# Ledger of designs, part 27: VH-VL binders against Protein RESPONSE TO ABA AND SALT 1 (RAS1)

Target 1, 230 residues: Protein RESPONSE TO ABA AND SALT 1 (RAS1), of Arabidopsis thaliana (Mouse-ear cress) (o04515)
Amino acid sequence: MPNTSSSQSFTIFVDGWLIRHRYFVEQLMCASSLDETNRISLEEQQSLVAQFLSHCLQYYQEKFASVSLAGDNVFTFFCPPWFNSYAKLILWVGDFKPSLVFKLTEVSVADLTRHQKDRISSLKSETRRKEREVMRDFALVQQSVADPPVMLAARRVGAVGMVDGEETDLEEAMEVLKAGMAAAMNNADQLRCSTVGKVVEILTPPQAIKVLRTIGQLHLRLRDRDQERA
Below, E stands for the ipSAE of ESMFold2; O stands for the ipSAE of OpenDDE; V2 stands for 0.75 times the mean of E and O plus 0.25 times the DockQ between their complexes.

## First folded at step 13 (VH-VL; framework fv_ramucirumab)

Design n5 (from k1 with heavy chain S104D; at its last look DockQ between E and O 0.69; V2 from the best seeds 0.00; counts 0 for: pae O 2.3 > 2)
Fold by ESMFold2, look of step 13:
Structure n5 (fold): chain C 230 residues (1-230), chain A 121 residues (1-121), chain B 107 residues (1-107)
Amino acid sequence: as target 1 above (230 residues)
Amino acid sequence: EVQLVQSGGGLVKPGGSLRLSCAASGFTFSRYSMNWVRQAPGKGLEWVSSISTYSSYIYYADSVEGRFTISRDNAKNSLYLQMNSLRAEDTAVYYCAREGYVGDKYGMDVWGQGTMVTVSS
Amino acid sequence: DIQMTQSPSSVSASIGDRVTITCRASQGISTWLGWYQQKPGKAPKLLIYAASSLESGVPSRFSGSGSGTYFTLTISSLQAEDFAVYFCQQGNRFPWTFGGGTKVDIK
């Protein structure tokens, strides 16, 4: 039995996850170096890429489990304490926007082929469309619980209010909102994972290592303690 | 085969020094963080030190910090523990162990055979 | 530091018995827990990682469960080769810590 909120339990998981994340970033930095002393085989490069993706997937699998049990804590996942203040200014549905990976690819890889550029452009369009769908679906859930005139009109159809049903209607609306928030988070996370995976499929192992290094380094920086009072 | 082979150890007087070595084979050493774990005679396991895959992150148990130095040489597939200012309570079997995120496991899945360090006057 | 408290310290059991060993963490460690088996004169051997995942080559009679602060290792039907000392270890945050061990002896 957990004795902590779902968001606190997830934060504890992340503490251990970050230790291993730092080790992956070390490996990605070394593998992207041109120093012959640090060169690893193509087979090891492919293994490193696959394992880093699995490491990231573990994060979102644990997050999915935590969000599914969140209840009222689902709101905390949208403004999460495990990111510093700088990171919180750029979050989308409680985590990084899936399409951020395209900017990180642009700054990390200088040698994309024409074919790779075309595939990335197509994926970027698809990703942005899916991002809008997540936001639209969530907005529709919010509308269904924040439309009081319709609910009041429905209750007054008989000329006399239905007192016994009003308490359960509010409880139902709140449960719909919580479920919609959890669904939006899960859909966003699925898009995050699939987008990174598809970008890696387009790239060569050396290119993928550079992108994943940049992703890993950025995530460490955005979890560093705020220096506001330093 | 995947293995860690330890060398070093022995009998040392209090205040003395020893250097333990741990040689890796059968796997890509630079993909794994490494640990030293010790076990005093008849006692349980005690973690001593850890070093990340490229030495950027190094940790020590409070009981050894300032006296022991962990290091690794990825080109030689080797892990080291330099032990200075040795005390009687450092007497133990010392194990090296790898820990990594290879596949779905992140526990200490490969251990050396252990080497005895005895600190006695 | 996260204290890992194992119980019992020893168990006397017969072949075929079900044996359960518990491990309690002084602070939450999520699922960052491993179980190890150690036989006399040998290095520890990993049995369970991530609280419940069975290491390759470990017999299916071993299982782990738990999350947070309470964990169990279960041997569903004890075999002759299972008489050993068992340790839990947390890998959530440094310093790494082990439980005190549980000796499983033949009755």
Scores: ipSAE 0.764, ipTM 0.901, lowest interface PAE 1.0, mean pLDDT 86
Fold by OpenDDE, look of step 13:
Structure n5 (fold): chain C 230 residues (1-230), chain A 121 residues (1-121), chain B 107 residues (1-107)
Amino acid sequence: as target 1 above (230 residues)
Amino acid sequence: EVQLVQSGGGLVKPGGSLRLSCAASGFTFSRYSMNWVRQAPGKGLEWVSSISTYSSYIYYADSVEGRFTISRDNAKNSLYLQMNSLRAEDTAVYYCAREGYVGDKYGMDVWGQGTMVTVSS
Amino acid sequence: DIQMTQSPSSVSASIGDRVTITCRASQGISTWLGWYQQKPGKAPKLLIYAASSLESGVPSRFSGSGSGTYFTLTISSLQAEDFAVYFCQQGNRFPWTFGGGTKVDIK
């Protein structure tokens, strides 16, 4: 499907962002390797973690800005044309599910301490609770589509066409829906960012690098269309 | 102090070869992507090539593709540009430049002093 | 390739004057734009990144604005040390491309 003019702003941003993302992923890959030649100091590791988190934060900030300020169609983010089939399967409110980070942590880090495991477990429970809250809010927004004004307008369009004044009502209703969707997506994105940040706070820099590597790689894979051939 | 110090360059005949070097100090070289940018006498800036932190991603301008090779040695904090099959149009001051990738900060924030390459018969 | 058109090619102004330089991209580049200052015989210096962010150590009289395809660099009050050539550069897509430059002469 041709990239609707409505997602052009964010798409343009992501083109540049992805170049830098690849560079970060490369750094994370090397920093997480057991090869002594690629070892970096603890301070460097901390810096790398901080920079990558900032990089990721920028992504979501621009995502929000593209919808709220640039006028990008928020609906595009719920069915992104830039995601492959696999990405679409794991899509939750416009991106990956926040609690996915815990699975990625489990896969990426083999040497978690008992204390870390306990903290992560607690965080996981809290994150899942917040996910449910986001989903409830999102569901309410979706239900608004069935509100009488929207339904009446939809019925009339199908039967006799839009009457004068009804077009404005429908447009207004759509704007309310879009605003609600944007808000829900923003809440989800904030939860994503906060969850990753909190996980990183629990981990040592070397551990964090491993998790962030996985996250970074995942993001690239979600956009790789060549995986659809596999 | 964060700095890039360049060496190499000089006069060469058409079809000849030169190797440029750029030594980094004052920062963790292996964490930054690097660039070569050139400027012909009295002209504007032209991007030449880029290399990622561990050389996984390399890009060239069309004008130098197949003739120039960008490389780096992170152990030596050094960036290189091997220039082969040089042409008169390659005559320029060549700059090495660091890319900054911190949050929303990007662009070439640190530059070498430049080295002159003259291709003439 | 993304073409960067810079205007004007040259400007002559007095100390204290407001100077504005524009840069147009052939296609949308979001805010992936940098401004550089180059003095005679010297390497370029980064002034502005992300279209509007001031690089560390750069005087506040410099400011950048714009997004998409239209960008501006403004010097609010020109100083003697601002004699230089200014370049815009897009960092959205390879190959990186620069504007043609604007020479600022001080009267």
Scores: ipSAE 0.105, ipTM 0.697, lowest interface PAE 2.3, mean pLDDT 88
ESMFold2 (binder alone), look of step 13: mean pLDDT 92; pTM 0.947

## First folded at step 14 (VH-VL; framework fv_ramucirumab)

Design q1 (from n2 with heavy chain Y54W; at its last look DockQ between E and O 0.32; V2 from the best seeds 0.00; counts 0 for: pae O 4.5 > 2)
Fold by ESMFold2, look of step 14:
Structure q1 (fold): chain C 230 residues (1-230), chain A 121 residues (1-121), chain B 107 residues (1-107)
Amino acid sequence: as target 1 above (230 residues)
Amino acid sequence: EVQLVQSGGGLVKPGGSLRLSCAASGFTFSRYSMNWVRQAPGKGLEWVSSISTWSSYIYYADSVEGRFTISRDNAKNSLYLQMNSLRAEDTAVYYCAREGIVGSKYGMDVWGQGTMVTVSS
Amino acid sequence: DIQMTQSPSSVSASIGDRVTITCRASQGISTWLGWYQQKPGKAPKLLIYAASSLESGVPSRFSGSGSGTYFTLTISSLQAEDFAVYFCQQGNRFPWTFGGGTKVDIK
């Protein structure tokens, strides 16, 4: 019986992670600048891309551990307090939709070749198919537990009380749902990571820097505290 | 060789000023945030200030805010601490230290040799 | 500010001993904790980052563990060069704060 929920522990991890995230975004902004005094070599660009992806992977590795231990707290990961009000309007399975990266690429990169566009289009179709698959698999988990707790639904309208043995079956159904929610989150996160990685593989290092800068800036904006608009 | 070399310490009267310098070599300076950490004689370590890789984020300990100014020049691979309105309690060895985010580590992994600042009448 | 409390303040030990140093944070810091070694007249040296990750070039007899508010540094078999002062440091939120230190001396 922990004193601190896994979602609270992850929120604390993210506070420190965001300090370093700001430093990465600062570097990506400087590396994507047209100012020649800020230019870095191709080798340094490749290094920055690799290290930013590793930094993002660290985030999802810690999230995976936290979600796997969440138990009752897994529901909080679907409505997470570490996103601000604007971000919460666009969440998909507790985080940003994998397909968002394609829109961010379009706004960040102006010089895609036709070959790159074809590869991105194919990846986009594959990603949307996998997004539907995640949603279908999660919906099946929800359906599989909803039928057994018919008596719970009746209780909500005040019709009947619980019978002997039904509480044990309901507890088992809730454990299946929690496990299914954790699995859905992990599968969604894997798709998020693989999709960004595959987009970066299609791009040149200068193009990747611009996309990752946009991704990093957006994450800062949508994770920062809400404040009264000036 | 990865190295931070410090200069600029000394003896100064209360109310005086000093500028500390920290010269980096052997690594890509702009990939690291930088810190100043001080240690009063016979005491523990106290964080003083931090500056991000391109100076967009700067932080100070409450005890020095408004009196000390951290800065860096990435073209010269150099970190600075301008110390004004010095007080006796500022007497310490001052260290510069890099904090890496390269390779996903975030500790202060390289430190300067330290420079002594003595503030006394 | 997050206060870091180390225990013990000092320990006398012999070559080959197992030494355990603890560090408690006044608030949760997840795994944003580093361990440092400082020898007389020298700058601190990073041993452990992220609570449990061994810094390059640090002997494997050093290990770190913990998360949240309670952390340990363990030296599995003390050697002559390990007699020093050890500090923990949190990097979760500014201001960065250090523990008071633990002096490891010859018994």
Scores: ipSAE 0.678, ipTM 0.864, lowest interface PAE 1.4, mean pLDDT 85
Fold by OpenDDE, look of step 14:
Structure q1 (fold): chain C 230 residues (1-230), chain A 121 residues (1-121), chain B 107 residues (1-107)
Amino acid sequence: as target 1 above (230 residues)
Amino acid sequence: EVQLVQSGGGLVKPGGSLRLSCAASGFTFSRYSMNWVRQAPGKGLEWVSSISTWSSYIYYADSVEGRFTISRDNAKNSLYLQMNSLRAEDTAVYYCAREGIVGSKYGMDVWGQGTMVTVSS
Amino acid sequence: DIQMTQSPSSVSASIGDRVTITCRASQGISTWLGWYQQKPGKAPKLLIYAASSLESGVPSRFSGSGSGTYFTLTISSLQAEDFAVYFCQQGNRFPWTFGGGTKVDIK
C-alpha cells in the first residue's frame, strides 16, 4: 500500500524534471549548432555543461532518495512506468548502460584528438569492468528469488494461508531482495554519473556539449510515450 | 549594452486585447529562453509565460492559459505577448526577462523596464 | 505547483546589520533557486542563481545557501542601497513560482 504512493512521488518528480530537461536539450542543441561567429563564450559553455550535469545528477539523487529515504518500491525502477517500450529494450539495471556513453561520444564527436581517444579508450575499459561487477552483484540478487522463503511463498499462491512464521520469513527475504536491488541500482547509477562526468572531463566544452545533447535527447526518447504508436 | 526594451501596454477595457513587445539588444537573442513576469500593484511577482530558444517549448501560467500567447521573432530580436480576453486581475506591470543558454542560472538575469497594463471599465 | 514560502515578510535593520531571509519550497527543488532584489519602481535584479552563485556585479556581502527545500539569502553588512524587497524564485518546475517577498526597511 505505501509502495504505490512512493512510486507516484518519483513519477511526479520526473514529470517536473522533464520540463527543465527539454529546455536543456534545446539549449544544448542550439549551442552545438552555432557557427564560429555566433559561438557562446567558453565560460558560458562550461557553465552550460556544468549545469546540465547537475540537472542529470539531480535525477539520480532523487531516484536514490525516493528508494532510500521515502521508501519507494525499488521494483518500480526495474520496470519504470515512465519508460516507453523502446526504453525497456535497452534497460540495464534501471536505466541505460553506462558504457553507452562511449558510443554516443563516438557518434557525436568527430574531432577527437589522439590523446582524447586514448583516454576514452582507457575509461571505456574501466567502465566495462565496473559494469561487469555491477552485473555480477545484480545477478546474485536476482538468483536470490530462488531462495526458500520466496519460493515457498510462490508455491502458496492461491493456496490456503501461510504457516506461522512463513510470512515473516517472506517479508524478511523480500527486504533483503529489495535492499540488494537498491544497492545494485545505486551502484549502476553512480557508474552512470561518474562515466559521463569523466567523459566530459576529457572533452573540450564544445565537444562535451555535443555529447550531452545526444544524452539529453536519448533521455527524452526513452520517456516519449508517443513513439509507441509509431 | 545588454538590454531589453519593452513597449505596448496601456489602458484597456475588460474583454479587450493588448500586445506587448520586448526588443533585445546587446546579446544574441536566439540563445536565450524568454519569460514574461507580471506584478500587480503592491503585490509580488508572478510568472506568466516562457518560451524556449527555438520556440519548441512554451509554457503558461494557469491564470493566463488560453488567453495569452507568447511568441518570438529571433530575426527581429523580439519577444511578444498577445493578451486577449483581458480581465481586471490582469492589471499589472509586465516584465520581459531572459534566461540564458546556460539556461540555468536558475534565474532571469536581464529584465525589461516593465510596461503597465491596466484593465478597467 | 511548487509553493515558495518566504520569511520574514518584513525586517527592519540598521546599516551594518546582518540580515538573513529564508525561503522554503513545498518540495525539493535541488539548487534551482534564484534571489532577486527589487527597488521601488524598478525591475527585479538577479542577485543569486543556483542557490549560492553570485551574479556578476553583485556585491560580495550578498550570499545564498541551501539545497532541497530550505534556502537562505544573507546580507553580511547591510548598506544604504540594500533597502529593497527581496524575492526567491524556483526554476525547477513550471510554473515558475516566487516567494511572497521580504521588505528590508531602515530601522
Scores: ipSAE 0.022, ipTM 0.618, lowest interface PAE 4.5, mean pLDDT 88
ESMFold2 (binder alone), look of step 14: mean pLDDT 92; pTM 0.945

Design q2 (from n2 with light chain G91A; at its last look DockQ between E and O 0.34; V2 from the best seeds 0.00; counts 0 for: pae O 3.9 > 2)
Fold by ESMFold2, look of step 14:
Structure q2 (fold): chain C 230 residues (1-230), chain A 121 residues (1-121), chain B 107 residues (1-107)
Amino acid sequence: as target 1 above (230 residues)
Amino acid sequence: EVQLVQSGGGLVKPGGSLRLSCAASGFTFSRYSMNWVRQAPGKGLEWVSSISTYSSYIYYADSVEGRFTISRDNAKNSLYLQMNSLRAEDTAVYYCAREGIVGSKYGMDVWGQGTMVTVSS
Amino acid sequence: DIQMTQSPSSVSASIGDRVTITCRASQGISTWLGWYQQKPGKAPKLLIYAASSLESGVPSRFSGSGSGTYFTLTISSLQAEDFAVYFCQQANRFPWTFGGGTKVDIK
């Protein structure tokens, strides 16, 4: 019997996670409404923010476990089936770019204080630096795969077919690439989670709810299936 | 302190109607999705219906779809099940249950005491 | 629809025994699995959520494991209050479905 891949197993997890995600977006939309019939207390706003962040952390914790076990399926996490085709054009290391949260904050919140703006600006600079570090580390992995022994083995496969030893060199290079891809994904996810968390720490609960609503709505749109009857 | 208190059961003839109520206290009702689950005499548990935190998503078991209507009123902390066109096979104890949707905690963690519905001539 | 198959349907056991019951899903459900205990005339009580996480206030002698299609509930050392019916329930996709139950009786 065929084995279930790590990415297929994660897709199954996401089906259940999305049911709860829709319910959270429902709550965030109601809590950010100007309609006083939907008003919730400051304490309830703080609770909703914390619960939504915990819900998002569950997603990345399960993803971390799945990526760690991905093996030859790690490539799928860079072009994931749980995102639609539009979303795949804007992904960074298999998911949204951490610094996207700053644009989403700008469009969602109109009442940032000068102190909050300064803190967000500092965080944005630090986040962009860490984004460059993630990409640099992955580029170093790509460089190691392009080393001359691997290129010589690949050239020989193309010209005369595979010979013993050269298959092992290519296989070893692919394992290095897979490990580097998994590490890059994990580092990117850590940066995604920490950046959103730090933005929420800067914001008031009403401001955070507006940002998290926008994030939640966007992620629903990016996960809508590409299904259309023509 | 966290409670779900049910009412509205009873004996009814086939084709009749009943409305079950479930009153919540001790927690923020609008934070939780809600379920109805039933248990026929001597049988296991059967999920009946679910409603999301603000009623945007509603689901029914095939056996009750079109006959039962789930609803909630968050201002009154109350969950309802309107049961129409009742059949003998609807005879069961009906439970309301809240379902957690936050963090890693998912499951029906608080249940009402159960309400008996008997459908017979 | 995802069918949940429990085994055994019943077990007779003594205080102090280890009891293991199993639950199989007809399709993969990841870890979206809960375990419930029900005593006669009472509502079910959640024991385990997310396949392996212990609900607050539940004794540590209860444990859950598994993912995908195969799950177990283990009671490491039965106590008098543990004689009940146990149900698994999947929460991956609607409709929510329960296993048929496992009755744990006094030997």
Scores: ipSAE 0.709, ipTM 0.877, lowest interface PAE 1.2, mean pLDDT 86
Fold by OpenDDE, look of step 14:
Structure q2 (fold): chain C 230 residues (1-230), chain A 121 residues (1-121), chain B 107 residues (1-107)
Amino acid sequence: as target 1 above (230 residues)
Amino acid sequence: EVQLVQSGGGLVKPGGSLRLSCAASGFTFSRYSMNWVRQAPGKGLEWVSSISTYSSYIYYADSVEGRFTISRDNAKNSLYLQMNSLRAEDTAVYYCAREGIVGSKYGMDVWGQGTMVTVSS
Amino acid sequence: DIQMTQSPSSVSASIGDRVTITCRASQGISTWLGWYQQKPGKAPKLLIYAASSLESGVPSRFSGSGSGTYFTLTISSLQAEDFAVYFCQQANRFPWTFGGGTKVDIK
């Protein structure tokens, strides 16, 4: 019962968050324009980058808080109602794959230096390694659904009530599953944030703005339900 | 110097219309989200409307929704507030305010001098 | 809408005093909070943005802190020019909302 209300709370947050996000995306679009009239000072660029990162971080912080502190149903985040069908195609442990940032960087920035490319390549390798680790952990959690308490419960769907103690066992098993899912998701989110941050550190402010613009736009596309009608 | 200079306003009867203008100078206007904030005499501040850099996103307070229209002309470095169907409750000093080059400041860093709007029979 | 509750509504203080103003949000707004100073007949002036960042040109005696739902503005040593009305404002979600204001008067 408490699970439905918690999902609603994060949804409300996301709605508010998206309002500000749209503003940021538009600012990033403006800042990334080749038009001299739309160029901003280096200081302003740095500020924009920093604040957008903070904005993105807020999303994951609230996500974490909703699950870990407020007790929201972690399962909601694996099939988020705020994601459109397109988003579901690219979901990796509750959101986009961390290494996607490298592809986005590649398509957004044409003037990377050799040194930057080397650093990005190194970072990419590290990120992929960590992704594999997250996936291993996540896979273990997924496999836990085959554990006896869960399987017994599944077999009894529509059948006679659970025997004494089985309900408790199932509840415990579900809690373990939820905890595992939450942990995996948190690790993934941390990796997402870290990866974006590290990429930005490698880039100049103008380059970072281009990448962040693309990331910001992607987030909007993931959450735009109207695109399903197109 | 970065500044916002407001014009328009004045006395109008209930049901009437006014158009406020805000002229920006000293900065690249087209990069900034802009806002209108009003303050009734002796009262606090009330957000009225916001418009993003390219006018893609527009928001209104419930109290003015359907009656007021915010717009901008980036080529003229100007912000506008068309106020229709004015009510006595709309009596206030109206400020235009720049949000910032980014939402980074989480606030409005440049304000116009304010324009008094009085709605009275 | 996010309600911003500001306290106190007024405070009397002397030059040199430490003054603290509080703002509470009805829901979490992270650090999307600004503080403004308004003097009579003048437009508001931004003092603090992002809950704790000092706006350019603002004296260091002003400071902001807080996150989530609880925020404070502090004037470490009140000066003669600081007697004014102060407002908090959340920029987390539209509609943007302001606190009710705090009048800082001379004792």
Scores: ipSAE 0.034, ipTM 0.657, lowest interface PAE 3.9, mean pLDDT 88
ESMFold2 (binder alone), look of step 14: mean pLDDT 92; pTM 0.947

